# VHH binders against NH(3)-dependent NAD(+) synthetase (nadE): the designs that were tried, part 31

Target 1, 296 residues: NH(3)-dependent NAD(+) synthetase (nadE), of Coprothermobacter proteolyticus (b5y8q4)
Amino acid sequence: MNTAMEETQRIEQFLRKALVSERKHGYLIGVSGGLDSAVVLKLLVQAVGKENVLGLILPDRDTEKKSTTLARSLLEQEKVPYKVISMTPLLRHLGVYKDMPLFLLPTRGLKESIVRRFYNDYTKKLNKPVFFAQWEEPPTQLPYFYEGIAYYRIKHRVRMATLYYYAEKNDYLLVGCTNLSERLIGFYVKYGDDVCDVAPIAHLYKTEVRQLSEYLSVPEDIRNRPPSPDLIPGITDEYSLGINYETLDQILAGLEEGKTAEDLKQLFPADIVELVINQVKFTQKLEGKPYMLKRA
Key: E = the ipSAE of ESMFold2; O = the ipSAE of OpenDDE; V2 = 0.75 times the mean of E and O plus 0.25 times the DockQ between their complexes.

## First folded at step 14 (VHH; framework vhh_sonelokimab_d1)

Design r8 (at its last look DockQ between E and O 0.01; V2 from the best seeds 0.00; counts 0 for: pae E 17.2 > 2, placed apart)
Fold by ESMFold2, look of step 14:
Structure r8 (fold): chain B 296 residues (1-296), chain A 125 residues (1-125)
Amino acid sequence: as target 1 above (296 residues)
Amino acid sequence: DVQLVESGGGLVQPGGSLRLSCAASGFTFDEYAVGWFRQAPGKEREFIGAISYSGDSTYYAVSEKGRFTISRDNSKNTLYLQMNSLRPEDTAVYYCAAQEGWYYDLEDSSEFRYWGQGTLVTVSS
């Protein structure tokens, strides 16, 4: 990555060019109260002006109040128009909340504790962090395993559908907030948070996004939050991955530079290196395309 | 059938101003992003700036430092370039161009489908 100043200028120019090329009036952005969306919001305001940005805050029953408070505070400080649209009614009518019976637990603290105990149990039985194991057939029946996957993924897809509805209503481009670290290891939901018209930080590792956040003066209370989609109580990005972003990004950057697995194992634990390399290869196979029969 | 015709070029003193026009015909002008390029003798064609089909968004090359303003009037099928504080280095043939579709690199001249014949701007010594 260039210096933060130079990279910010590159991204701002990219955002301005995209409006002209796509014949659109502005950008729609989902603002979660997390780091990536805050950085992208700052870039949008600097690139095209606050009057050409519309924010959406899309909470559901399980969204931590802090996330919504931080998202609203940021949008108000940047003077960006926004709407708050609850996903809870739709998710409830789909039956999502019954599939994961967290409603039986009286406090958020207890919900978080129980969720983490299931994750720990899955990790033991699958012999790797849950994120990396979700692509495997489990060797034994795991309670709520597929329900948990569906619970998490449907929320992203409902968010995606809602975001595009409002983008279309305003004739705006939908901007995505996925970064390079997430893209390379598949840390996104297919047809969910990976779908957008413009992806201004998709070329930057998470740690580089963090560097930009400092340059852009993203509020400290957002910058210091553990990364999380805030869709399942108690689960942050690094908890799900079992790897911090500094280590992850150094391995990914090494691969970009042409380092071999053996080179990287001299710098990082061998098991972690193998886990990341295998995940990168697996993600490349997905390519986001259906299998298709060739025309005869 | 398709035609872009630049006008308004000529001789101007350093520090002066010119307003270029580009009249479009033979295509649906308000469905195209349009822009300005220039080419000095012996140099490659240089992007100046572009404006969206509606006129809502403009984009300028970093090098022009805010001296140029692009506008369009879709009711007249006309694109404009206002050039201020002209320098001898601005001496070039100025072209208008139009492109359709979802291209993200407006500085790449290969992305533009239709081109005018050019109008010469000379900034005297």
Scores: ipSAE 0.000, ipTM 0.208, lowest interface PAE 17.2, mean pLDDT 84
Fold by OpenDDE, look of step 14:
Structure r8 (fold): chain B 296 residues (1-296), chain A 125 residues (1-125)
Amino acid sequence: as target 1 above (296 residues)
Amino acid sequence: DVQLVESGGGLVQPGGSLRLSCAASGFTFDEYAVGWFRQAPGKEREFIGAISYSGDSTYYAVSEKGRFTISRDNSKNTLYLQMNSLRPEDTAVYYCAAQEGWYYDLEDSSEFRYWGQGTLVTVSS
């Protein structure tokens, strides 16, 4: 990566150019209270001005209040117009909450504990983090496994749909907040949070985004929070991955530099290296979906 | 049920001051931006100003800037409108309103989700 300053300038220019090229009037951004959206928001404001940015906060029943508060505070600090739109009514109407009856649990703490218990059980049975086993058939039936996946994915997709509605309503480009680390390993919901018109940090590793966040003076309370989509209680990114982003990014960067699996296994646990490499390969195959016949 | 109840309206002489209150219930008050509108007889409803969820930010219509002050007390779920140097043209029904957002088309009444019934302010000699 360039210096934080140089990269910031590069991204800002990119954002400005995109508006001109696409003949749009501004940007729409989903703001979650997380680091990636905060960085992107800062970049947007610097690039095109606060008056040309619209933020949406899209919480649901499972969203931490703190996340919404941080998102709101950041948007107000930047003087960016925003709306808060709860997804709960729509998701409820779809029956999503009935399929995974977390509502029967009286406290968030209990919800988190139960979810983590299930997740840990899955991990043990799969002998790897659930995320890395997504292309494999579970050896045994896992209770609520598919319901959980559906529960998680529908939220991202509802967010995506809502974001585009407001983007189109305002003749804005939708900006995405997915980073390179997530992209390389497929840590996103297809047709969910990956869908956007412009992805200003898609070329940066998570650790590089962290560096930019410091340079851009993202609030510490945002920077210090564990990365999470905040859609399922108790599950963070690193919890799901079983490794931290520092380790992940080092492995990914090593691969980019041409290091072999054997080289990386000298530096990192062999099982982790294999998981990451296989996941990257798997992710590359995803680009071919949906399955279609070729023209004869 | 969501309720916004305005109070403090009445008859005041030109040049006088009046403070309106809006009591909120039935929703999480401190998660909403709230604001004031007014509607004079035979005129369209017009935006006066709004205040952010935390109270840290305010926005006023250009025509009312400096004469009206909006504040809120989240501990009391109450919105206030301090009106100074009142004029006959300020005669209207004043409404409080709430929305889930900030700076987004604040002057557009359709963006506000909750409304009070209004309180009448009459400025006359």
Scores: ipSAE 0.240, ipTM 0.677, lowest interface PAE 1.7, mean pLDDT 91
ESMFold2 (binder alone), look of step 14: mean pLDDT 81; pTM 0.831

## First folded at step 15 (VHH; framework vhh_sonelokimab_d1)

Design t1 (from p1 with E106R R112Y; at its last look DockQ between E and O 0.90; V2 from the best seeds 0.00; counts 0 for: pae E 3.1 > 2)
Fold by ESMFold2, look of step 15:
Structure t1 (fold): chain B 296 residues (1-296), chain A 124 residues (1-124)
Amino acid sequence: as target 1 above (296 residues)
Amino acid sequence: DVQLVESGGGLVQPGGSLRLSCAASGFTFDEYAVGWFRQAPGKEREFIGAISYSGDSTYYAVSEKGRFTISRDNSKNTLYLQMNSLRPEDTAVYYCAAQEGWYDLRDSSEFYYWGQGTLVTVSS
């Protein structure tokens, strides 16, 4: 990565050029209260001005209140117009909350405990963290396994649809906040948070996004927050992955530099290295398009 | 249930002052931007100004007049409108309204919750 100053300037020019090329008036951004969207918001304001950015905060029943509080505070500090739109009525109408009956549990603490118990049981039976196991057929029936997968993925898709509705309504481009670490291991939802018009940090590892956040003066309470998709109570990025981002990014950067699995096993536990390498290979094979016949 | 209740309206002499209050209940007041609108007899509803959820930002339709000041007290769930140097043209029903966000504040359709209004009459 260039210096933070050089990289910021490069991204800002990229954002300005995309608006001109697409003949759009501004950017729509989903602001989650997490690090990545905060960095992208700062970059947008510097690149095109706060008047040409519209923020959306899209909480649902399971969204942590702190996420919405931090998102709102950041948008106010940046003087960016924004709307808060609850996804709960849409998700309820679709029946999503019945698939994972967390409403039967009286407190968030109990919800988090039960969800973590299922995740731990899945990890034990699949012998890997749930994120990496989600495409496998379990060797035995796991309660709520497929319901859980559908539960978190539909939330991203409903958010994507809402984001594009407001982008189209304002004649704006939708900016995405996926970083390189997430792209390389497939830590996104197909046709969900991976869909956008412009992806200004897609070339940066998560740890590089953290470095940029300091240069951009992202508030400390956002910078120090554990990364989370904030979709299911108790589940952060690193809990789902079973790996912290420092370790993950060092392995990914090593692979980019041409290091072999054996090189990396000198520095990191062998099982973690294999898990990451196999996931990168799996992600590279994903097509992302429907299967189609060629025209006869 | 959500309620916004205006008070403090009444009859005042030209040149006088009034302070309107808007008491909020049934929702998390400190998460909403709130604003004031007015509607004179036979006229369309007119935006006066708004204040952000924290109180840190304000936006006024007629800032050059400087006669009106919006404030809020989140500990009391109350929005205020201080009106000075009142004129007969200020005679209207005054409404408070709330939106979750800080967007398109002059557009009354972007506000979800509304009070019933309080009448302000400016005459000798």
Scores: ipSAE 0.444, ipTM 0.798, lowest interface PAE 3.1, mean pLDDT 88
Fold by OpenDDE, look of step 15:
Parts: structure tokens; C-alpha cells; sequence
Structure t1 (fold): chain B 296 residues (1-296), chain A 124 residues (1-124)
């Protein structure tokens, strides 16, 4: 990666150029209270001005209150107009919450504990983190396995649809906050949070985004918060992955540099290396969807 | 139940001052932007101004800038409107409203919670 300064300039120019090329007047961004969206918001404001940015906070039943608080605080600090739209009514209407009746639990702490318990149980049964197993047919029928998958995916997709509605309504481009680490291993929801017009940090590893966040003076409360999609209580990114981003990014970077699986297994646990490599391969296939015929 | 209750309205002479209050209950007040609207007889409801959830930002209609000041006390769940140099044309029912974001403040439809209003009459 370039220096933080150079990279910032590069991204800003990229954002400005995209706007001009598309003949749009602004950007719409979903702000989650997480690091990635914070970095992107800062970059947008610097690139095109706060008056040309619209933020959306899209919480649902499972969203941590702190997330919305941080998102609001950040938007306020940047003086960016924003709207808060609850996704709960729509998701409820679809019956999503019936598949995971967490509402029966009185406290968030209890919700988190129960979810983690199930997650750990699944991990043990699958002999791998659930994230890596979601693309395979489970060897045994795990209770609510498919419901769980559908549960978090629909949230991203509903959010995506909402984001585009407001982007189009305002004749804005939708900016995405997916980073390179997430992209390479498919740690996103297809036709969900991956869908955008412009992806300004899609070329940066999570660890590089962290560096950039420091340079951009992202609030410490955001920077120090564990990465989380905030879709299921108690499930952080690293919890889902079973590894931290530092390790993941090192493996991914090694692969990019041409290191072999055997090379990487000298540096990292063999099982983790295999999981990551297989996931990368799977993600590459996933990007090939939808399946289509070639013209005869 | 969500409630916004305006108070402080009444009869005032031209050039006088009046301070309106809006007491909020039934929702997390300090997470919402709140603002003031007014509706004169036979006229459409018009935006006066708004204040962000933290109180750090305010926005006023151009016509009211300088005469009206909006403030809030989150510890009391109360919104205020200080009106100075009142004119007969300021006669209206004044409403407080709340929205969770900071978006399109001039559009009354973006505000989901509304008070019943308080009447302000400016007359000699």
C-alpha cells in the first residue's frame, strides 16, 4: 500500500472522477458504525464535500444500539445529512424473525450467549467455522442452519435495496464499503452489501483500512470496536472467521505474492491455510454467478 | 405512547418576545432531531427551524434567521423556541416535531412525531 496520505489522495481523486463520469451530484452511503463505513464516509466528505453526501443508518431488531450511536455521532461530526430507517418492520413482515426467535430472550447479553452457544456447537460439529461451511452441504442436519443463513443474508439484501432506492431518488451513486479481505474470501452477501456503484476501499486489506482509519482520524470508539456485521447478536467478524484479520490478510497477501500452500503452512496453521485457500477458490466461482450460456 | 406537548403560546404585542417549550415523552428524545413548524390561518404549514440530536447543529428557515432561536435540553426532554421581535404575521399555531435523522428538514413528512400545537397571537 502507498502511504496513507498518498492512498487517501488516490481514493479521493477516484471518487471525484467517478462522480463526474457518471454525471451524478453526490454519494449515498450506508453507515453502520463500523470502521469500513467510517473510513469511506471520511473519504467521501474529503473528496466531494459534506453537502454532496447522504448517509443512511439502517438498523433492525438485532442491531446493537452502540452501532447506531456511533454512526449518528460520526455523521453529526462530519455534518452530513442522514436518515435513520428501521428495517425491522419489513423483515418482520417477511417472517424473518420467526426463524430465529431471539425476541423471547429478555436481554441482549442472553441473546448473544445463546447465539454463540449454537455457533460453537455448529463449529464443533462441522469441524470448521460456520462461515466456511455455509457453502457446503452439512454432513448432518443442523437445526436452523439454513434459516440462519437466510436470516443474515436477507438483512443485507433489504438494506441494499433500501440504499439504492434513496440513491436513485437523489440521483446519487451508491458507495460500497467492502474491503479486499472480505472480497477475496467472500465475506459478504452476494446481491447484498457487495452491490454498489463505487467501491473505494475494495482494493485495501482490512489491516490497510485500519491504517487509513488512523490517518483519517476516525474516532477511537469506532477504531477500537471489534469488526462486526451487526446482523446476529454476538457474532463478530473474527468470531465467524475463526481467525483475526491480521492473520487472514497475511495469508491472502502471501497468496497474492505467489506463495504456495506449503509455504504458508510453514508460517500459519495448516488447517487455517487450507480453509482460506478453499474459500478463496469458492469465492472466485461465486463471482461467476449467475450462470449463463454463451451465444451459439 | 409518544407525546410532544407544546406550551408557552398566548397573546403578545408586536415587538414582544415569547418562549415556547415542547415537552417530549415516550421515545428516546436525545436520539432525535427536533424542530418547529407553524401554520397560520389559511396558510400552509411552514418550517421554522430544527436542532440536531446533540444540539450541535441548528438549521433555520431564511425568513426566521436572527429572530428565532432553537435550543434543547436533553436532560429535560424539552425543545425550546425563543421568538423575538414578533410581528402580526407570526400569528400561527406552532408545532414541535421530531425525526430520528437529520434529513430534508423543510419537509414536514420527514417528521414522524408531532405535537398538538400552541397558538401564538401577535396583536396590538
Amino acid sequence: as target 1 above (296 residues)
Amino acid sequence: DVQLVESGGGLVQPGGSLRLSCAASGFTFDEYAVGWFRQAPGKEREFIGAISYSGDSTYYAVSEKGRFTISRDNSKNTLYLQMNSLRPEDTAVYYCAAQEGWYDLRDSSEFYYWGQGTLVTVSS
Scores: ipSAE 0.846, ipTM 0.934, lowest interface PAE 0.5, mean pLDDT 93
ESMFold2 (binder alone), look of step 15: mean pLDDT 81; pTM 0.818

Design t2 (from p1 with E106R R112H; at its last look DockQ between E and O 0.96; V2 from the best seeds 0.00; counts 0 for: pae E 3.0 > 2)
Fold by OpenDDE, look of step 15:
Structure t2 (fold): chain B 296 residues (1-296), chain A 124 residues (1-124)
Amino acid sequence: as target 1 above (296 residues)
Amino acid sequence: DVQLVESGGGLVQPGGSLRLSCAASGFTFDEYAVGWFRQAPGKEREFIGAISYSGDSTYYAVSEKGRFTISRDNSKNTLYLQMNSLRPEDTAVYYCAAQEGWYDLRDSSEFHYWGQGTLVTVSS
């Protein structure tokens, strides 16, 4: 990666150019209270000015209050106009919460504990993190396995639809906050948080985004928070992946540099290397959807 | 139940001052931007000003800037409107409103919670 300064300039220019080329008036961004959206928001404000940015906070039943608090605080600090739109009513209407009746639990702590218990049980049965198994047919029908998958995916997709509605309503481009690490292993929801007009940090590993966040003076309370999609209580990114981003990014970078599986297994646990490699391959295949015929 | 209750309205002479209060209950007040609107007889409701959830930002209608000051006390769940140099044309029912975001503050439809209003009459 370039220096943080150089990369910042590069991204800002990219954002400005995209806006001009598309003849749009500004950017819409979903702000989650997480690091990625914070970095992107900072970049947008620097690139095009706060007057040309609209933020949306899209919480649902499972969103941690701290997340919305951080998002609001950040938007306030940047003097960016924003809306808060709850996704709960729509998700409820779809019956999503019936598949995971966490509302029966009185405290978030208990919700998190129960979710983690199930997650750990699944992980043991699958002999791999659930994230890496979600595209495989489970050897045994795990209770609520598919419901769980549908549960978190629909949230991203509903958010995506909402984001685009407001983007189009304002004649804005939708900016995405997916990073390179997430993209390479498919740690996103297809037709969800991957869908955007402009992806300003899609070329940066998570660890590089962290570096950039420091340079951009992202608040420490955001920077120090474990990365999480905040879709299911108690499930962080690294918890889902079973590895930290530092390790993941090193493996991914190694692959990009042409290192072999065997090379990487000298540096990292063999099972993790295999999981990541297989996931990368799968993600490449996934990106080829929808399946289409070539013209005869 | 969500409630916004305005108070402090009444009769005042031209050039006088009045301080309105809005007491909020039934929702997380310190997470909402809150603002003031007014509606005079036979006129449309108009935006006066708003204050962000933290109190760090305020926004006023151009016509009211300098005479009216909006403040809030989150510890008391209360919004205030200090009105100075009142004029007969300021006669209206004054409403407090709350918005969870900070967006298009002049648009009353962007505010989700409303008070019943308090009447302010400026007359000699």
Scores: ipSAE 0.875, ipTM 0.948, lowest interface PAE 0.5, mean pLDDT 93
Fold by ESMFold2, look of step 15:
Structure t2 (fold): chain B 296 residues (1-296), chain A 124 residues (1-124)
Amino acid sequence: as target 1 above (296 residues)
Amino acid sequence: DVQLVESGGGLVQPGGSLRLSCAASGFTFDEYAVGWFRQAPGKEREFIGAISYSGDSTYYAVSEKGRFTISRDNSKNTLYLQMNSLRPEDTAVYYCAAQEGWYDLRDSSEFHYWGQGTLVTVSS
């Protein structure tokens, strides 16, 4: 990565060029209270000015209050216009909350406890973290496994639909906040947070986004939060992955440098290296398109 | 359950001052931007000004020319409008309104909660 200053200037120019090329007025961004969206928000304000950015905060019933509070505070600090739009009424109308009956638990603490117990049980029975297991067919005796996948993924898709609606209403480009670490292992929801018009940090590892956040003066309480989309009680990125981003990014960077699996297993636990390498290979084979017949 | 209740309206002489209050209940007041609108007889509802959820930002209609001041007290769930140098054309029903966000403040359709209004009459 270039110096933070050089990289910031490069991204700012990219963001300005995209507006000119697409003949748009500004950018629409979802602000989660997490690191990546905070970095992108700062870059947008510097690149195109606060008056040409619109923020959306899109909580649902399971979103931690602190996430919304941090998102609101950041948008106020940056003087960016924003809306808060709860996804809860739509998700309830679709029946999503009944498929995962967390509403039967009276406190968030209990919801977090039971969700974590299910994740731990799944990890034990599947012999791998839930993120990696979702690509395989688990035994049918795992209660709520497919319901949990659907529960998680529909929230991203509802969020994506809402973001595009407001982007199009305002004749704005939708900016995405996916980083390189997430892209390389497929840590996104297909037709959810993976779709956007402009992706200004998609070339940066998560740990590089953290370095940039310090340069951009992202508030410390955002910088120090564990990464999470905050859509399922108690589940962070690293909890779902079973790997911290420092380790993940070192493995990914090693692969970029041409290190072999055997080289990496000398530096990191073999099971972790194998999981990451296999996931990267799987993700590289994805076309991101429907299966289609070729014209005869 | 959600309520915004304006008070402090009444008859005032031209050049006088009046302080309106808006008491909020049934929602998390300190997460909402709040503002004032008014509607004079035979006219459309008109934006006066708004104050952000924290109180750190204010935005006023250009036509107010510094005569009005919006403030809030989040510990009391109350929004205020201080009106000075009142004129007969300020006669209107005054409404408080709340928006979760800080967006398109002049557009009354972007406000989620509304009070019932309080009448201000500026006349001798």
Scores: ipSAE 0.453, ipTM 0.805, lowest interface PAE 3.0, mean pLDDT 88
ESMFold2 (binder alone), look of step 15: mean pLDDT 81; pTM 0.820

Design t3 (from p1 with E100P R112Y; at its last look DockQ between E and O 0.93; V2 from the best seeds 0.00; counts 0 for: pae E 2.9 > 2)
Fold by ESMFold2, look of step 15:
Structure t3 (fold): chain B 296 residues (1-296), chain A 124 residues (1-124)
Amino acid sequence: as target 1 above (296 residues)
Amino acid sequence: DVQLVESGGGLVQPGGSLRLSCAASGFTFDEYAVGWFRQAPGKEREFIGAISYSGDSTYYAVSEKGRFTISRDNSKNTLYLQMNSLRPEDTAVYYCAAQPGWYDLEDSSEFYYWGQGTLVTVSS
């Protein structure tokens, strides 16, 4: 990555050029109260001006109140217009909340505790963190495993559909907030948070996005939050991954530089290095498209 | 139940001042932008102005710039409208309204909660 100043200028020009090339007047952004969307929001405002940005805050029943508070505060600080649209009625209508009956638990603390128990049991049974295991058929049937996968993935897809509706209603481009770390290991939901018109930080590791957030003066209370999609109580990115982003990004950057698995195992635990390398290889083969026959 | 209750309306002489209040209950007031609309007899409802959830931003209709001031007190869950230099054309029912965002503030359909209104009559 260039210096923060140089990289910010590159991204801002990219955002301005995309707007002109697509003949649009502005950008629509989902603002979660997390780091990545905060960085992208700052970049948008600097690139095209606050009046050409529309924010959406898309909470559901399980969204922590702090997330919407931080998102709202940031949007007001940046003087960006925004809507708050609850996903809860649609998700309830689809029956999503009944598949994972967390509503039977009286407090968020109990919800988080129970969810973490299932994650811990899954990790033990699968001999790896849940994120890495979700792409495999488990060796034994696990309760709620596939229901849990569907539970969090459908929320991303409902969010994606809502974001595009408002982008098109306003004749705006949808900006995505996926970073390079997420892209390399497949830490996104197919046809969910991976779908956008413009992806201004897709070339930056999570730790580089964090560096940019400091340069852009993203509020400290956002910068200090553990990364999370905030869709399942108690589950952060690093809890799901079983690896912090500092370690993950150092391994990923080492691979970019051409370091071998053996080189990296001298610096990091061998099982973690193998887990990351295998996931990168798996992700390289993923396509976001249906299988299709070639024309004969 | 969600309630927005306007008060402070009544009869006032031209050139006078009036302060309207809107008391909110049944929802988290400090998470909502709130604003004022009015509807004169035989006219369509029109936007006056709004104030963001924190009070840090205000927005006024172009036609009302300078005479009206919107404020809020989140500790009392109350929105205010200070109206000065009142004219007979200000005669209307005044409504407070709330939306959870800060978007298209002049469009009344973007507001989720509404009061029943308070009548302001400026002597003709």
Scores: ipSAE 0.429, ipTM 0.791, lowest interface PAE 2.9, mean pLDDT 89
Fold by OpenDDE, look of step 15:
Structure t3 (fold): chain B 296 residues (1-296), chain A 124 residues (1-124)
Amino acid sequence: as target 1 above (296 residues)
Amino acid sequence: DVQLVESGGGLVQPGGSLRLSCAASGFTFDEYAVGWFRQAPGKEREFIGAISYSGDSTYYAVSEKGRFTISRDNSKNTLYLQMNSLRPEDTAVYYCAAQPGWYDLEDSSEFYYWGQGTLVTVSS
């Protein structure tokens, strides 16, 4: 990565040029209270001005209150107009919460504990983190396995639809907050949080985004918070992946540099290297969807 | 149940001052922007001003800037409207309203919760 300053300038110019080319006047951004959206928000404000940015906070039943608080605080600090729209009614209407009746549990702590228990059980049975197995047929029928997958995916997709509605209503571009680490391993929901007009940090590893966040003076309470999609209580990114972003990014960078699996297995646990490599390959295949025929 | 209850309205002479209060209950007050609207007889409801959830930001209608001051006390779940130099044309029912964001504040449809209003009459 360039210096934080140089990269910031580069991204800002990129954001400005995108608006000009599309003949748009502003950006819509979903703000989650996480690091990625915070970095992107800062970049947007610097690039195009706060008056040309609209933020949306889209919490649902499972969203941590602190996330919404941090998102609101950040938007307020940046003096960016924003809306808070609960996704709960729509998701409820779809029957999503019936598949995971966490509402029967009285406290978030208990919800988190139960979810993690199930997650750990699945991990043991699958002999790999659930994230890496989600596209595989489970060896045995796991209770609520498919329901769980549908549960978190629909949330991203509903959010995506909502984001685009407001983007289009305001004649704005939708900015995405997916980073390179997530993109390479498919740690996003296809037709969900990957869908946007402009992705200003899609070329940066998570660790680089962290560096950039410091330079941009992202609040410490955001920077120090464990990355989480806030879709299922108790499931952080690193918990889901079974590895931290530092390790992941090193493996990914090594692959990009042309290092072989064998090379990487000298530096990292062999099972993790294999998981990441297979996931990257799988993700590349997924990016080819929808499957289509060529003209005869 | 969500409630916003306005108080402090009444009869005041031109040039006088009045302080309205809005007591909120049934929702997390300190997470909402809150504001004031008014509706005069035979006229449309109009925006007066709003204050952000933290109280750090305020926004006023151009026509009311300088005479009216909005403040809030989150510890008391209360919104205030200080009105000075009142005029006969300020006669209206005054409403407090709340929205969870900070967006299009002059659009009443963006506010989710509303009070029943309090009547302010400015007359000699």
Scores: ipSAE 0.874, ipTM 0.948, lowest interface PAE 0.5, mean pLDDT 93
ESMFold2 (binder alone), look of step 15: mean pLDDT 84; pTM 0.846

